# Miniprotein binders against q553d3r833to1016, part 14

Target 1, 184 residues: q553d3r833to1016
Amino acid sequence: NRFKSVNELYSTELSYLNSLLILRDFYFIPMEVEARVTKLFKSEEINKVFSNLKSILQISTEITHLLEERLSVSPVKIGDIFVKFAPIFKIYVEYVNNFDKVAPQLKAMTENPQSKKFFSEQRNKSRVATDINSLLIMPVQRCPRYELLLREILKHTQEDHVEFKNIKSAYESIKDINKYINDR
Below, E stands for the ipSAE of ESMFold2; O stands for the ipSAE of OpenDDE; V2 stands for 0.75 times the mean of E and O plus 0.25 times the DockQ between their complexes.

## First folded at step 9 (miniprotein)

Design x2 (at its last look DockQ between E and O 0.90; V2 from the best seeds 0.00; counts 0 for: pae E 1.53 > 1.5)
Fold by ESMFold2, look of step 9:
Structure x2 (fold): chain B 184 residues (1-184), chain A 95 residues (1-95)
Amino acid sequence: as target 1 above (184 residues)
Amino acid sequence: GSRVRILVIVEGDSPEKLREFAERVIEEARKLAEKLGGKITVVVTEDGNRLFIVITVEGLTPEEAKEIAERLKELAEELAKKLGLEVYIIVEIRK
C-alpha cells in the first residue's frame, strides 16, 4: 500500500537522522572539545573521520522536516522533495570517497589508550550499542536506500495519481545520482 | 497565518564572498519580514566552503508568503551569480 511505503521512507529518514545526531553529539563535538582542551585529537584527524558530516546532517534534517509537513496534508506529495534534493545529493560524493580512509584513521587513533578510552566512554554515554564504524557507514548506504524506497512508492502509485509523475521523476533522479556517486 | 521556509545552500571558494552573500540575503529577509509584520528566524550552518541558510517567516498572509519567497529566491540567485557562487534554493509555503 502506498501509505505504508511513504511512511517507511519517513520512518527510516528519522532513524537515519537520529544516527547522524549521535555521531555529532557523542563523537564529533566532544572530539572537537578534546582537540581544543586536552589536545587528544588533531583537527586533521577529526576531519578525516567525519568528512562533510555536518552537510549530510543538515540535508537529512531538512528532508525530515519536509516529510513531516507533507505527511500532515492530503493527498500526500513527496516526490518533488527528492527531485529537488537529487542534485544536492552530489554532496554525498565527498563522504563516500572519503569512507575508505575512515576505519584506518580510527584504528590509528585508538592505538593511543586515552583515545580508546574516549571512544568507549562516548559509546557508553550514547547508550547505543552500535559502534562508531557502524554509524559512519550509514550515509554511504542512504542514497542507495532512497532509490529502493522510491521504487517501492512508485510501485504503489497508480498512473493517474497526482504524484505519479513526481515519484517517477524522483526515482529516476535518485537512480542517476547513485550512478554519479558510484562512478566518482 | 501562512509560513514560508527557505533553505539556501551556497558554496564557493571565497569565505569573503560567502559571508557577503549570507549577510545580504539575511538582511533583505529581515527587512521584508519587518515590512510585512512577519516573525523571522534565521539559522546558519557552516561546513567548509558551504553554508546552509534556513529562513523561516511566520504570521504572513498567503500573498505575503509568496511575495517574500519570490523576492528572496530572486535575490539569492542574482547575488550568487554576481559573486560566482553555486546556490540551491528550496522554498516551502504552508498556508
Scores: ipSAE 0.672, ipTM 0.860, lowest interface PAE 1.4, mean pLDDT 91
Fold by OpenDDE base, look of step 10:
Parts: C-alpha cells; structure tokens; sequence
Structure x2 (fold): chain B 184 residues (1-184), chain A 95 residues (1-95)
C-alpha cells in the first residue's frame, strides 16, 4: 500500500544516509588524517576517490529532514520534494563519472599491504559489515533506487489522491534525470 | 510558531564570488529574522565549487515565514545572476 511504500522510501533513505556518514567518518576523515600524519595516503588521491561525496551527503541529509517532517502530517505528501530535487540530482553525474574512473585506483589502495591494514581496522571500528568499496558504490545506485521507490508509491496512489500529480511528476522527473545520468 | 527552512545551493568557479554570495544572503536572513523577532540558525557547508547554505528561522507566524522565504529567494536569485553563479533554492515552511 501507499503507506508502506512511502515508509520504504524513508527507511532506505535513512539507511543510505547512515552509510554515507560511515563512509565519511570512518574512511574519508581518517584517511585525510593519515595523509597528513603518516603519509600513508596522498590528499590528492583521497579527493579523487571520494569526489563530491560531501555534496551527496548534504543532499541526503536535507531529503531525510524533509521526509521526516512530511511523515508527521496526514496525508503524507512527498512528491514535491523530489520534483524540487530532481534538477539538483545532476550533482550525481560528477560522482558517477568519477567512480568509474577511480575504481582501479581504489582497488590498488585496498590491495596495498599497508593500506589494507588501515581499511581492515577502520571496518572493524565502524562495526559495519560493508567495506569501503561497498559504501562508495551506494551513491551510484541511489538515484535509480529513487525512481523505483517513486514508481512503487505511484502504483499505490489513486488518480484522485491529492498527492497523485506530484508523485507522478516526481517519478517522471527522476526518470529523466536517471536517463541523463546514465547517458553522461 | 511557524518555521521556515531554506536550503540554498550555489555553485561557481570563483571562491570569492561564492563567499560574497553567502555573506550577503546570510546577512539579509539575519536582518529579517531580527526584524520579525525570529530565531535564526545558519549552517554553511563547502564542497569544492559549491556552497550549501541552510537557513532556519523559528518563532514566526505563517505569514512571516512566507515573507522571509520569498525575500531570501528573490535576493538569492538576483545575487546569483549578478555574480554569474548557479543557484538552487528549496523552501520548507512548517505552520
């Protein structure tokens, strides 16, 4: 039903946001420290690997906030949020394009004996089963996920529902953006 | 009371222009908040050629919240145009 699908959108967003925070707090920031102190990493390499993660994190943070507020009101309206954010999601193009380019470099880092130890330690500290590779790919997968989630919500929204037009618009907008991202 | 939350995303190649943009928008926000007796919170996040400015003003009437939102939106758009920056603005009002 609609309620379930909207909650899935919210819950997955929270999970996504948490993953991004783990990526920042247990990998990005510590790697920067290592770059300055031990020279285990180069700052330039770190910046290349993580790209515009900080922007992605901000977007997710705001979406989470907006969703939380909208969920407290009945009927729940969230379509307009994604209509507004659709053009902003173009920011993901930079991340997606970069991810493909730096994948070999990331692999090299994780396979380096000295770096491997670092990543193992950070993974343990994070208490999360997913490693840095799995975390870094999540932004690449998020926009397509939005499309699927919105489609599911739309499926359970009647045409006479107050939210129908906005959900439909949101779905179409995100679909267009995903096409844009994919075409790169 | 009502609350207005405004996310302003601005991007450009000139750090100086970005800083000028942020300073002017924030200054106006503070002035408006003070005028209306609202409590303002501003958080700025920088990422390369982008700034994320989150402005929250609490303790307002619905009308005042709308007023602040409209004024800041207009200012941000005009200033971005003047400085040759790209801007995205998202407004949320809680009554």
Amino acid sequence: as target 1 above (184 residues)
Amino acid sequence: GSRVRILVIVEGDSPEKLREFAERVIEEARKLAEKLGGKITVVVTEDGNRLFIVITVEGLTPEEAKEIAERLKELAEELAKKLGLEVYIIVEIRK
Scores: ipSAE 0.811, ipTM 0.926, lowest interface PAE 0.6, mean pLDDT 94
ESMFold2 (binder alone), look of step 9: mean pLDDT 86; pTM 0.846
OpenDDE base, look of step 9: ipSAE 0.781; ipTM 0.910
ESMFold2, look of step 10: ipSAE 0.632; ipTM 0.839
ESMFold2 (binder alone), look of step 10: mean pLDDT 86; pTM 0.848

Design x3 (at its last look DockQ between E and O 0.02; V2 from the best seeds 0.00; counts 0 for: pae E 12.1 > 1.5, placed apart)
Fold by ESMFold2, look of step 9:
Structure x3 (fold): chain B 184 residues (1-184), chain A 95 residues (1-95)
Amino acid sequence: as target 1 above (184 residues)
Amino acid sequence: GSYVRIIVIVEGDSPEKLREFAERVIEEARKLAEKLGGKITVVVTEDGNRLFIVITVEGLTPEEAKEIAERLKELAEELAKKLGLEVYIIVDIRK
């Protein structure tokens, strides 16, 4: 039903946000510290791995908070959130275009045994089984997943529902953004 | 060698508030290290609208290291909220 499909959008956004926070807190920030204190990493290497992750994290944080507010109110209205954020998702182009460089960069960095030890220790500290490569691909997959999730919500939204116009607009906007990202 | 490291990353739009934050956190860290007989080293790095404050203290027991980390974390979080700054804190203990 519609409520279940909207809850899936929210629950997967929470999971996505948590993955972005793991990347920031257990990898990006500790690597920046090591670059300054021990010189284990260069800033260029760190930037190549993470691209504009911080901007993506900020967007997901806002979407999560808005979804939480809307799920507390009846009727549940979320389409306007994605209409608003669709143009902003163009920043995903930078992340997606950089992604084919990430795995080779990480491989090069982990040829150093101290770097390899660092990544192993951070993964252990995070208490998450997913390795950094599996976390880093998640932004690449998120906008396509928004399209699928919005399509399912639209499927469960009757044409006379108060939210129909906004859900349809959100779906169409995200579909156009995914085409834009893919064409770039 | 053994050490404890407290890494404080603070971000905001006001250089004056960032400096006030750093001064107060560093002063408290020095007081705590002196009280406990630890040897303190502080490295501060600016990067755009954020500061990286790395505090390393050597010569402490594990309990003393945890006490300093907890005290500084509490101060940094309270001060960041008061000054309208964003803060993140990592504690790293090496044996």
Scores: ipSAE 0.000, ipTM 0.259, lowest interface PAE 12.1, mean pLDDT 86
Fold by OpenDDE base, look of step 9:
Structure x3 (fold): chain B 184 residues (1-184), chain A 95 residues (1-95)
Amino acid sequence: as target 1 above (184 residues)
Amino acid sequence: GSYVRIIVIVEGDSPEKLREFAERVIEEARKLAEKLGGKITVVVTEDGNRLFIVITVEGLTPEEAKEIAERLKELAEELAKKLGLEVYIIVDIRK
């Protein structure tokens, strides 16, 4: 039903946000420290690998916050959130394009004997089985997930429902973004 | 009381222009909040050529919240245009 679908949107967003936070706190920030102190990494390559993660993290943070607030009110209204955020989701285009470009570099970095120990240690510290490679791919997968989640919500939203227009609009907007990403 | 949460996302190639934009918007927000007796919280996040400005004003009537939102939206749009910046504004009002 609609309620279940909306909750899935929220729960997956929360999980997504947590993954981004782990990526920031246990990889990005420590790598920056290593770049400064030990020179194990170069700041330039770190910035290339992580790209606009900070922006994505901020967006996810705000979306999570807004969703959380909306879930406490009946009827639950979330469509307008994604309608308004849709334009800025173009940053995912940037992330995906960059990800494709830096994928070989990331692979080389994680397979480098000099840095393997670092990544192993950080993975252990994070207490999460997901490694940096799997974490960095999550933003690539999120926009398609939004499309699926919104589509599911829309399926359970009647045309005369107060949320119908916004959910449909949001779905179409995200769908267009995903299409653009795929056709790039 | 009601509150308004305004998320302003601005993009541009000039860090100086971005900073100017942020300062002007935040200044106006503080001014309006003070005028209306609201409590304001501002969080700014920077990422390259992009700024995220989250403004929350609490302790308002629904009408006041709407007023602040409209004023800040107008200012942000005008200022972005003037500075040649791209701006996105998200408004959330809670009664």
Scores: ipSAE 0.347, ipTM 0.712, lowest interface PAE 1.6, mean pLDDT 92
ESMFold2 (binder alone), look of step 9: mean pLDDT 85; pTM 0.837

Design x4 (at its last look DockQ between E and O 0.87; V2 from the best seeds 0.66)
Fold by OpenDDE base, look of step 9:
Structure x4 (fold): chain B 184 residues (1-184), chain A 95 residues (1-95)
Amino acid sequence: as target 1 above (184 residues)
Amino acid sequence: GSRVKILVMVEGDSPEKLREFAERVIEEARKLAEKLGGKITVVVTEDGNRLLILITVEGLTPEEAKEIAERLKELAEELAKKLGLEVYIIVMIYK
């Protein structure tokens, strides 16, 4: 039903945000420290690998907060959030394009014996089974997930529902963005 | 008190123009916040030819929050137009 679908949107967003935070706190920041102290990494390559993750993290933070607030009110209204943020999701285009370019470099870093030890240690510290490779791919998959989630919500939203217009608009907007990403 | 968050994304090919845009918008935000006695926080994230500016002002009345939001939105749109930049603005008001 609609309630379940909206909750899935929120729960997956929260999980997504947590993954981004793990990326920042246990990989990005420590890697920057290593770059400065041990020279294990170069700042340039770190920036290339993580790209505009900071922007994505910022957006996810705001979306999560907004969703959380909306869930506490009946009826739950979330469509307008994604209508408003749709144009901002253009930042995912950059991330996806960059990800494809740096994938070989990331693989090389994780397979390098010296770097491998670092990543293993950070993974243990994070207490999360998901490795950096799997974490970094999550933003690539998020916009398509938004489309699916919004489509599911729309499926369970009647045309006379107060949210119908916004959910439909949000779905169409995200769908267009995903098409744009795929066309590049 | 009420809180207003304004997320501004601006895009353009000129780093100088982007910088000018950000500086002017942030300056105005600070002035407005100070005038109204609000606490302001600004976070700028740079992505090449794109800037994300998150402005948060706390300790406002609902009316003040609305005022700041409207003024900053207008300024951002006007300035972006003058500088030939593409701008997207999201206003979030919390009562």
Scores: ipSAE 0.414, ipTM 0.776, lowest interface PAE 1.3, mean pLDDT 92
Fold by ESMFold2, look of step 9:
Structure x4 (fold): chain B 184 residues (1-184), chain A 95 residues (1-95)
Amino acid sequence: as target 1 above (184 residues)
Amino acid sequence: GSRVKILVMVEGDSPEKLREFAERVIEEARKLAEKLGGKITVVVTEDGNRLLILITVEGLTPEEAKEIAERLKELAEELAKKLGLEVYIIVMIYK
């Protein structure tokens, strides 16, 4: 049903945002502190691992806030959000293109026992069993998942529904940006 | 009162022109917010050859929110053209 599919878009966006916040608060920021204080990490290494995470986090934050506002009113209208944000998603190109470098960089860093201990301690502090590699892949998967989620919403949106045109436009816009990301 | 968020993605090959763009847009946003009695917050995120600029203005009437959004969008588009930059703008008005 349409209601369930729209709520899945929101609930998975919130889960995605929370994963990005874990990456920032328990890994990126603490690693920047260690780079300055103990020299355990170099800024170059940190930048290779996280790429443009800050930009992705900012965009997910704004999408989450918009979805929350739209879910509070009837009828629920969310298609225009993705039409408007689709061009911004080209920021994912750098993250996706850099991702092949992330696992080798993390492996090289964790050959140092002190770094391995740091990652284990931060994982424990986060209270999340998911390891950093599983968190870092989530932005790679998010835009393709937007396409699937919007397709499901469109499937449950009747042609005479007030939101049909916007959901269809959103789906097509995200399809186009996913092709753009994959071609780069 | 109403709140407006303006997200600006500006892109180009010149870090100096990107900085000039950001400084001019933010300066005008601060002037407009002060004139209208709104509270302004600005976040700038660097992303390679682009900037993401999020401008939030709170404490506005609905008409004031639309006015500041229109004026900042026009300024950003004109300035980007003059500086040879690409710009994309999302306006979000909250009640």
Scores: ipSAE 0.765, ipTM 0.901, lowest interface PAE 1.0, mean pLDDT 91
ESMFold2 (binder alone), look of step 9: mean pLDDT 85; pTM 0.837

Design x5 (at its last look DockQ between E and O 0.51; V2 from the best seeds 0.00; counts 0 for: pae E 3.4 > 1.5)
Fold by OpenDDE base, look of step 9:
Structure x5 (fold): chain B 184 residues (1-184), chain A 95 residues (1-95)
Amino acid sequence: as target 1 above (184 residues)
Amino acid sequence: GSRVKILVMVEGDSPEKLREFAERVIEEARELAEKLGGKITVVVTEDGNRLLILITVEGLTPEEAKEIAERLKELAEELAKKLGLEVYIIVRIYK
């Protein structure tokens, strides 16, 4: 039903946000420290790998907060949030394009014996089974996921529902943005 | 204290115009924050034809937060119009 679909959007956003925080706290920041102290990494390559993660993280934080607020009100209204943020999601163009470019470098880093030890240690510290490679791909997959989630919500929203127009608009907007991202 | 977060994305074909837009908006934001005694953080990302500016100002009164938000929004819109750029703005105020 609609409520279930909206909650799935929220829960997956929380999970997504948590993944981004893990990327920042257990990989990006520690790698920066290593770059300064041990020279295991270069600051330039770190910046290339993580790209505009900080911006994505901030946006996800705001979306999560807004969704949380809306879930406490009946009827739950979230469509306007994504209509507003849809144009901003063009920032994912940068991340997606960069991800493809740095994928070989990331692979080399994770397979390097010296770096492998670091990543293993950080993975253990994070207490999450997901490795850095799987974490870094999540932003690439998030915008398409928004489209699917909004489509599912729309399927369970009647045309006479107060939220129908906004959900429809949100779905169409995100769909257009995903097309835009895919074409770049 | 109150906090204001402003997301500004600007699009255009001229890197120079995008840069000018960003510089002027950020400068104004810093000046306003300084004037009001707020702490400002700015994150800028770009991909050639697009810039995203994330501005956060902390340590404000609710009135000050509103003031900064309104002024920056107006500036961004006016400047984008002047430079022939597309602009998208999201404002969030936390009390």
Scores: ipSAE 0.523, ipTM 0.819, lowest interface PAE 1.0, mean pLDDT 93
Fold by ESMFold2, look of step 9:
Order: C-alpha cells, then structure tokens, then sequence
Structure x5 (fold): chain B 184 residues (1-184), chain A 95 residues (1-95)
C-alpha cells in the first residue's frame, strides 16, 4: 500500500544516511587525522576517495529529518521534498563521475601495509561487515533508487489523493535529474 | 524556541563570486541571529562550481524564525541574480 512504500523511502534513506555516517566517522575523519599526524595519507588521496561525500551527507541528513517530520502528519506529504531537492542532486554528478577512480585509488593506497592495516582496524571498529568499497558505491546507486521508490509511491497514490500531483512531479523531477547525472 | 534551517546551493563559474555570495549571506545571517538573540550554526561545503550552505538558527520566537527565513531567502535570490549565479533554497521552520 502507499504507507508501506513511503515508509520504505524513509527507512532506506535512514540506512543510507547511517552508511554515509560510517564513511565519515570511521574512514574520512580518521584518515584526515592520520594525514596530519603520521602523514600516512595525502589530502589528494583522501579527496579522490571521498570526492564530495560531505555535501551528499548534508543532503541526506536534511532529507531524513524532513521525512521524519512528514511521516508524523496525516496525510503524509513528501513529494514537494523531492521536487525541491532534485536540482540540488546535481551535486551527485561529481561523485558519480569520480567513482570509477575510487577502487583503483584504494587498491594503490593499500599496497602500503600501514594503510591496509588502518582500513582493517577501522572496519573492525565500525563493527560493520561491509567493506569501504561497498559503502562508497551507495551514493552512485541512491538517485536511481529514489526514482524507483517514487515510482512505487506514485503507483499506490490514487489520482484524487491530495499528494498525487506532487508525487508525480517528484518522480518526473528525479527521473530528469538521473538523466542529467548520466549524461554528464 | 523555534529553529530555522536554510539550505542554499549556489552555482556558477566564478569561485570568487561564489565566495562573495556565501560571505554576504552568512554575514547577514549572523547579524540577524545576534540581533534576535538566536544561536547560529553555519556549515559551508565547496563542491566544484557550487557551494552548499546550511544555516541553522535556534532559540527564536516563531515570528523571528519567519523574519530570518524571509530576509535570507530574499537576500540570497537578489544577490545570486546580481552576481549571475544560480541559487536553490530550501527553508524549514521548526518548533
């Protein structure tokens, strides 16, 4: 039903945000510390791995908070959120365009045994079984997944529902942004 | 009290114009927050030819939160137009 599909949008956004927080707290920030303290990493290497992750994290944080607020109100209205955020998702272009360089960069860095040990230790500290490569691909997949989630919500939204027009606009806006990202 | 969040993305080809935009918007936000007794937090993220600016002001009355939101939105739109930048703004007022 519609409620289940809207809740899936929220629950997957929260999971996505948690994955971004793991990247920040167990990899990005500690790598910046090591770059200053031990010179284990160069800033260039860190920036190549993470690209504009901080911007993506900021966006997901705000979407998560807005969804939480909207889910507490009946009827649930979330379409306007995605209409407004669609142009901001242009930020994903740089992340997506950089992504094919991330795995080779990480492989090159982990040829250094100290770096390999660092990544292993941080993964253990995070207590998450997923390796850093599997976390780093999630932003590449998120905008396409928004499109699928919004399509499912639209499918379950009757034409006379108060949110029908906004969900349709949201779906079309995200579809256009996915084309924009893919064409760049 | 009330809290306002203003998320601004500004884009253009000139890093100097982007920084000028951010500095003026942030300066106005800080001045308004201080005048009204609000606590301000600002996060700026540079992203190629874009800046993403999150302004949070807490400890406001509902009327003060609305005033800051309207003032900053108007300034951001006017300044982006004058500098030849594109701007996208999301404003949320919280109780």
Amino acid sequence: as target 1 above (184 residues)
Amino acid sequence: GSRVKILVMVEGDSPEKLREFAERVIEEARELAEKLGGKITVVVTEDGNRLLILITVEGLTPEEAKEIAERLKELAEELAKKLGLEVYIIVRIYK
Scores: ipSAE 0.349, ipTM 0.742, lowest interface PAE 3.4, mean pLDDT 90
ESMFold2 (binder alone), look of step 9: mean pLDDT 86; pTM 0.848

Design x6 (at its last look DockQ between E and O 0.81; V2 from the best seeds 0.69)
Fold by OpenDDE base, look of step 9:
Structure x6 (fold): chain B 184 residues (1-184), chain A 95 residues (1-95)
Amino acid sequence: as target 1 above (184 residues)
Amino acid sequence: GSRVKILVMVEGDSPEKLREFAERVIEEARKLAEKLGGKITVVVTENGNRLLILITVEGLTPEEAKEIAERLKELAEELAKKLGLEVYIIVMIYK
């Protein structure tokens, strides 16, 4: 039903945000420290690997907050959020394109004996089974997931529902953005 | 008190223009916040030809929050037009 679909959108967003935070706190920041102290990494390669993750994290933070607020009110209205944020999701174009370019470099880093030890240690500290490779791919998959989630919500929203127009608009907007991403 | 968040994404091929845009918008935001006695926080993230600016102003009345939002939105749009930049603005007001 609609309630379940909206909650899935929220719960997956929370999970997504947490993944981004793990990326920042247990990988990006520590890698930068290593770059400065031990020279295990170069700042340039770190920036290339993580690309505009900070911007994505910022957006996810705001979306999560907005969704959380909307869930406490009946009827739940979330469509307008994604209508507003759809244009901003263009930033994912850069991330997706960069991800493909740096994938070999990331693989090399994680397979390097010296770096491998670092990543293993950070993974243990994070207490999350998901490794850096799996974490970094999540932003690539998020916009398509938004489309699917919104489509599911729309499926369970009647045309006379107060939220119908916004959900439909949100779905169409995100769909267009995904096409835009795929065309780049 | 009320809080206003303004998320601004600006795109362009000129790093100088992007910087100018950001500086001017942030400066105006700080001036407005100071005038109204609000607490302002600014976070800027950049990558390539794109900047993302989050402006948060706290400790405002609902009317003041609306005022700041409107003024900054207008400024951002005008400035982006002047500089030939693409701009996207999201205003979030919390009462």
Scores: ipSAE 0.535, ipTM 0.831, lowest interface PAE 1.1, mean pLDDT 93
Fold by ESMFold2, look of step 9:
Structure x6 (fold): chain B 184 residues (1-184), chain A 95 residues (1-95)
Amino acid sequence: as target 1 above (184 residues)
Amino acid sequence: GSRVKILVMVEGDSPEKLREFAERVIEEARKLAEKLGGKITVVVTENGNRLLILITVEGLTPEEAKEIAERLKELAEELAKKLGLEVYIIVMIYK
C-alpha cells in the first residue's frame, strides 16, 4: 500500500511533466516563433501567460528523473528528494501570483481572430482535449498536491521503516513551503 | 560516462549581485568542465528576485563528476555568503 502511494507520486509527476511539455511545445515555443516571424504576439503577452513556466518545467524534469532512479532500487527512498526541492519550490510564488492575470490575458488575445485560430490549431495539433487554461492551472495545484501525496505516503510508512524520518521531514517541508507560497 | 547536474537557486534583492553570482559560478563550471574534458551546458532562468541555474556536465568519470559537484557547491556557497545572497544547491550524479 505504501508502494501504491509512492507510485501515485511518480505517475502524477509524469502526467504533470507531460502537461508542462504540451504547454511548452504546442503553445509557448510556437507563440515565440509567431512573435518573431509574424508579429502575431508580443513578448510581453507571452510572458504574462506563461510566467516562469521554464523554471517549473526544469524542476519537474529533474524530480521525474530522480523518482525513476529511486523506484528502480529497493527499498524505495524518495523523501530526501522533496526535502531538498522544498526550498526550490519558492520559484512557484511568481507563477501563482501571476495566475489571476492569465485568463484575462488569454481572453484579450483571443478577441483577435488570428490569435483565436492559432490557439484552436495548436490544441488540435496537441491531440489533447484539455484547453490551455486547464493546463496552465496545473502548476498552481502541484505543490498542494505534493503535500497530499506525501501525507498519504507517510500514513503508509511505519515508524520503524528506513524512510519514515525522511518522509516525515519531506511532508513538513512541503507544508511549510505551501504556507510560504500562499502567504506571498 | 558519468553526467552531473547541479541545480542552483540563488535569491537576493540586488539584480547586479545575482548576475555577478551567476557569471562567477558559470565561469568556474566552464573551466572545470574544460579541464576534465567534459561537455558543459548551462540554463539560467530568471524568477523575480531569484535565478535558477542548471549546470550539466557530460562525459565524466564518476570521480570527475564528484569533483566538479563538490567544487561548484563550495564556490556557490562561499560566493553567496560574500554577496549576501541565499543559495540552495541540488547535486545529481548519473552513472
Scores: ipSAE 0.757, ipTM 0.899, lowest interface PAE 1.0, mean pLDDT 92
ESMFold2 (binder alone), look of step 9: mean pLDDT 85; pTM 0.835

## First folded at step 10 (miniprotein)

Design y1 (at its last look DockQ between E and O 0.89; V2 from the best seeds 0.00; counts 0 for: pae E 2.3 > 1.5)
Fold by ESMFold2, look of step 10:
Structure y1 (fold): chain B 184 residues (1-184), chain A 95 residues (1-95)
Amino acid sequence: as target 1 above (184 residues)
Amino acid sequence: GSRVRILVIVEGDSPEKLREFAERVIEEARKLAEKLGGKITVVVTEDGNRLFILITVEGLTPEEAKEIAERLKELAEELAKKLGLEVYIIVEIRK
């Protein structure tokens, strides 16, 4: 049903945001600290791994906030959120285009035993079994998943529903952005 | 009362121009909130040559919330063009 598909969009956005927060709090920030304190990492290495992660995190934070507000009101209206954010998702191009460099960069860094120990310790502290590489791919997958989620919401939105026009516009806008990201 | 929430995302290759942009937009937001008796909160986040400026003004009438949103959007767009910056603006008004 429609309510179920809208809740899936929200719940997966929340889990996505949590994964981005793990990347920031257990990897990015501690690596910046080590770069200053012990010189274990260079700023250039950190930037190659994370790219514009902070921008993506801010975008997901705002989307999560808006979805929470809209789910508290009936009828639930979320299509306009994605119409408005579609142009902003062009920021994902930078992250996606950098992604093929991430695994080689992490491999080079972990040739140093102290770096390898650092990553192991941070993974333990995060209490997440998922490897950092598996977290870092999630932004690459998110915009394609928005398209699928919006398609499901549109499928369950009757043409006379107040949200039909906006959900359809959101789906088409995200589909165009995914093509834009993929073509770059 | 009504609340306006404005996310301004500004990007450019001049840290000095980004700072000038942020300072002027925030200053105008504070002036408008004070004039209308609204409570303002501002959060700025930086990522490279990109700033996220989140402005929240609470305790407004619906008309006042719309006025602040329109004025700040116009200022941000005009200033970004003047400074050669790229800007994206998301406005949300809650009753």
Scores: ipSAE 0.499, ipTM 0.822, lowest interface PAE 2.3, mean pLDDT 91
Fold by OpenDDE base, look of step 10:
Structure y1 (fold): chain B 184 residues (1-184), chain A 95 residues (1-95)
Amino acid sequence: as target 1 above (184 residues)
Amino acid sequence: GSRVRILVIVEGDSPEKLREFAERVIEEARKLAEKLGGKITVVVTEDGNRLFILITVEGLTPEEAKEIAERLKELAEELAKKLGLEVYIIVEIRK
């Protein structure tokens, strides 16, 4: 039902945000430190690999916050959030395009014998089984997920529902964004 | 009391212009918050050619929250235009 679908959107967003935070706190920041102190990594390479992750993280942070606020009120309204963020989601285009370009570099970085210990330690510290490679791909997958989630919500929203117009608009907007991303 | 949260995302190729934008928007936000007796929190995050300015003002009436939001939105849009920056603004008011 609609309630379940909205909660799935929220719960997956929380999980997504957490993944981004792990990327930042256990990989990006420590790698920058290593770059400065031990020279294990090059700052330029780090910046290329992570691209605009910080921007993605900020967007997710705000979306999470807004969803949390909306979930505490009945009826739950979330459609307008994604309508508002639709134009901002073009930031994902940059990330996706970059990801395809730096994928080989990332692989080389993570497979470097000198760096393996670092990544292993950070993975352990993060207390999650997902490695840096799997984490970095998540932003590539998130916009398509938004489309699916919004479609599901829309499916369970009647046309006379107060949220119908916004949900539909949000769905169409994110669908357009995803099309744009895929046509890059 | 009511709370207003405004996320201002500004992007451009000139760090100087981005800084000027941020400073002016934040300054105005602080002035408005002080005038209305609200508690303001500002968090700025930088990522390349983008700045994320999160402004939160608490302890307001619904009308005051709306006023701050409208004023800051107008300022941000005008300033962005003046400086040749792209700006996105997300406003949320909790009554």
Scores: ipSAE 0.722, ipTM 0.891, lowest interface PAE 0.7, mean pLDDT 94
ESMFold2 (binder alone), look of step 10: mean pLDDT 87; pTM 0.861

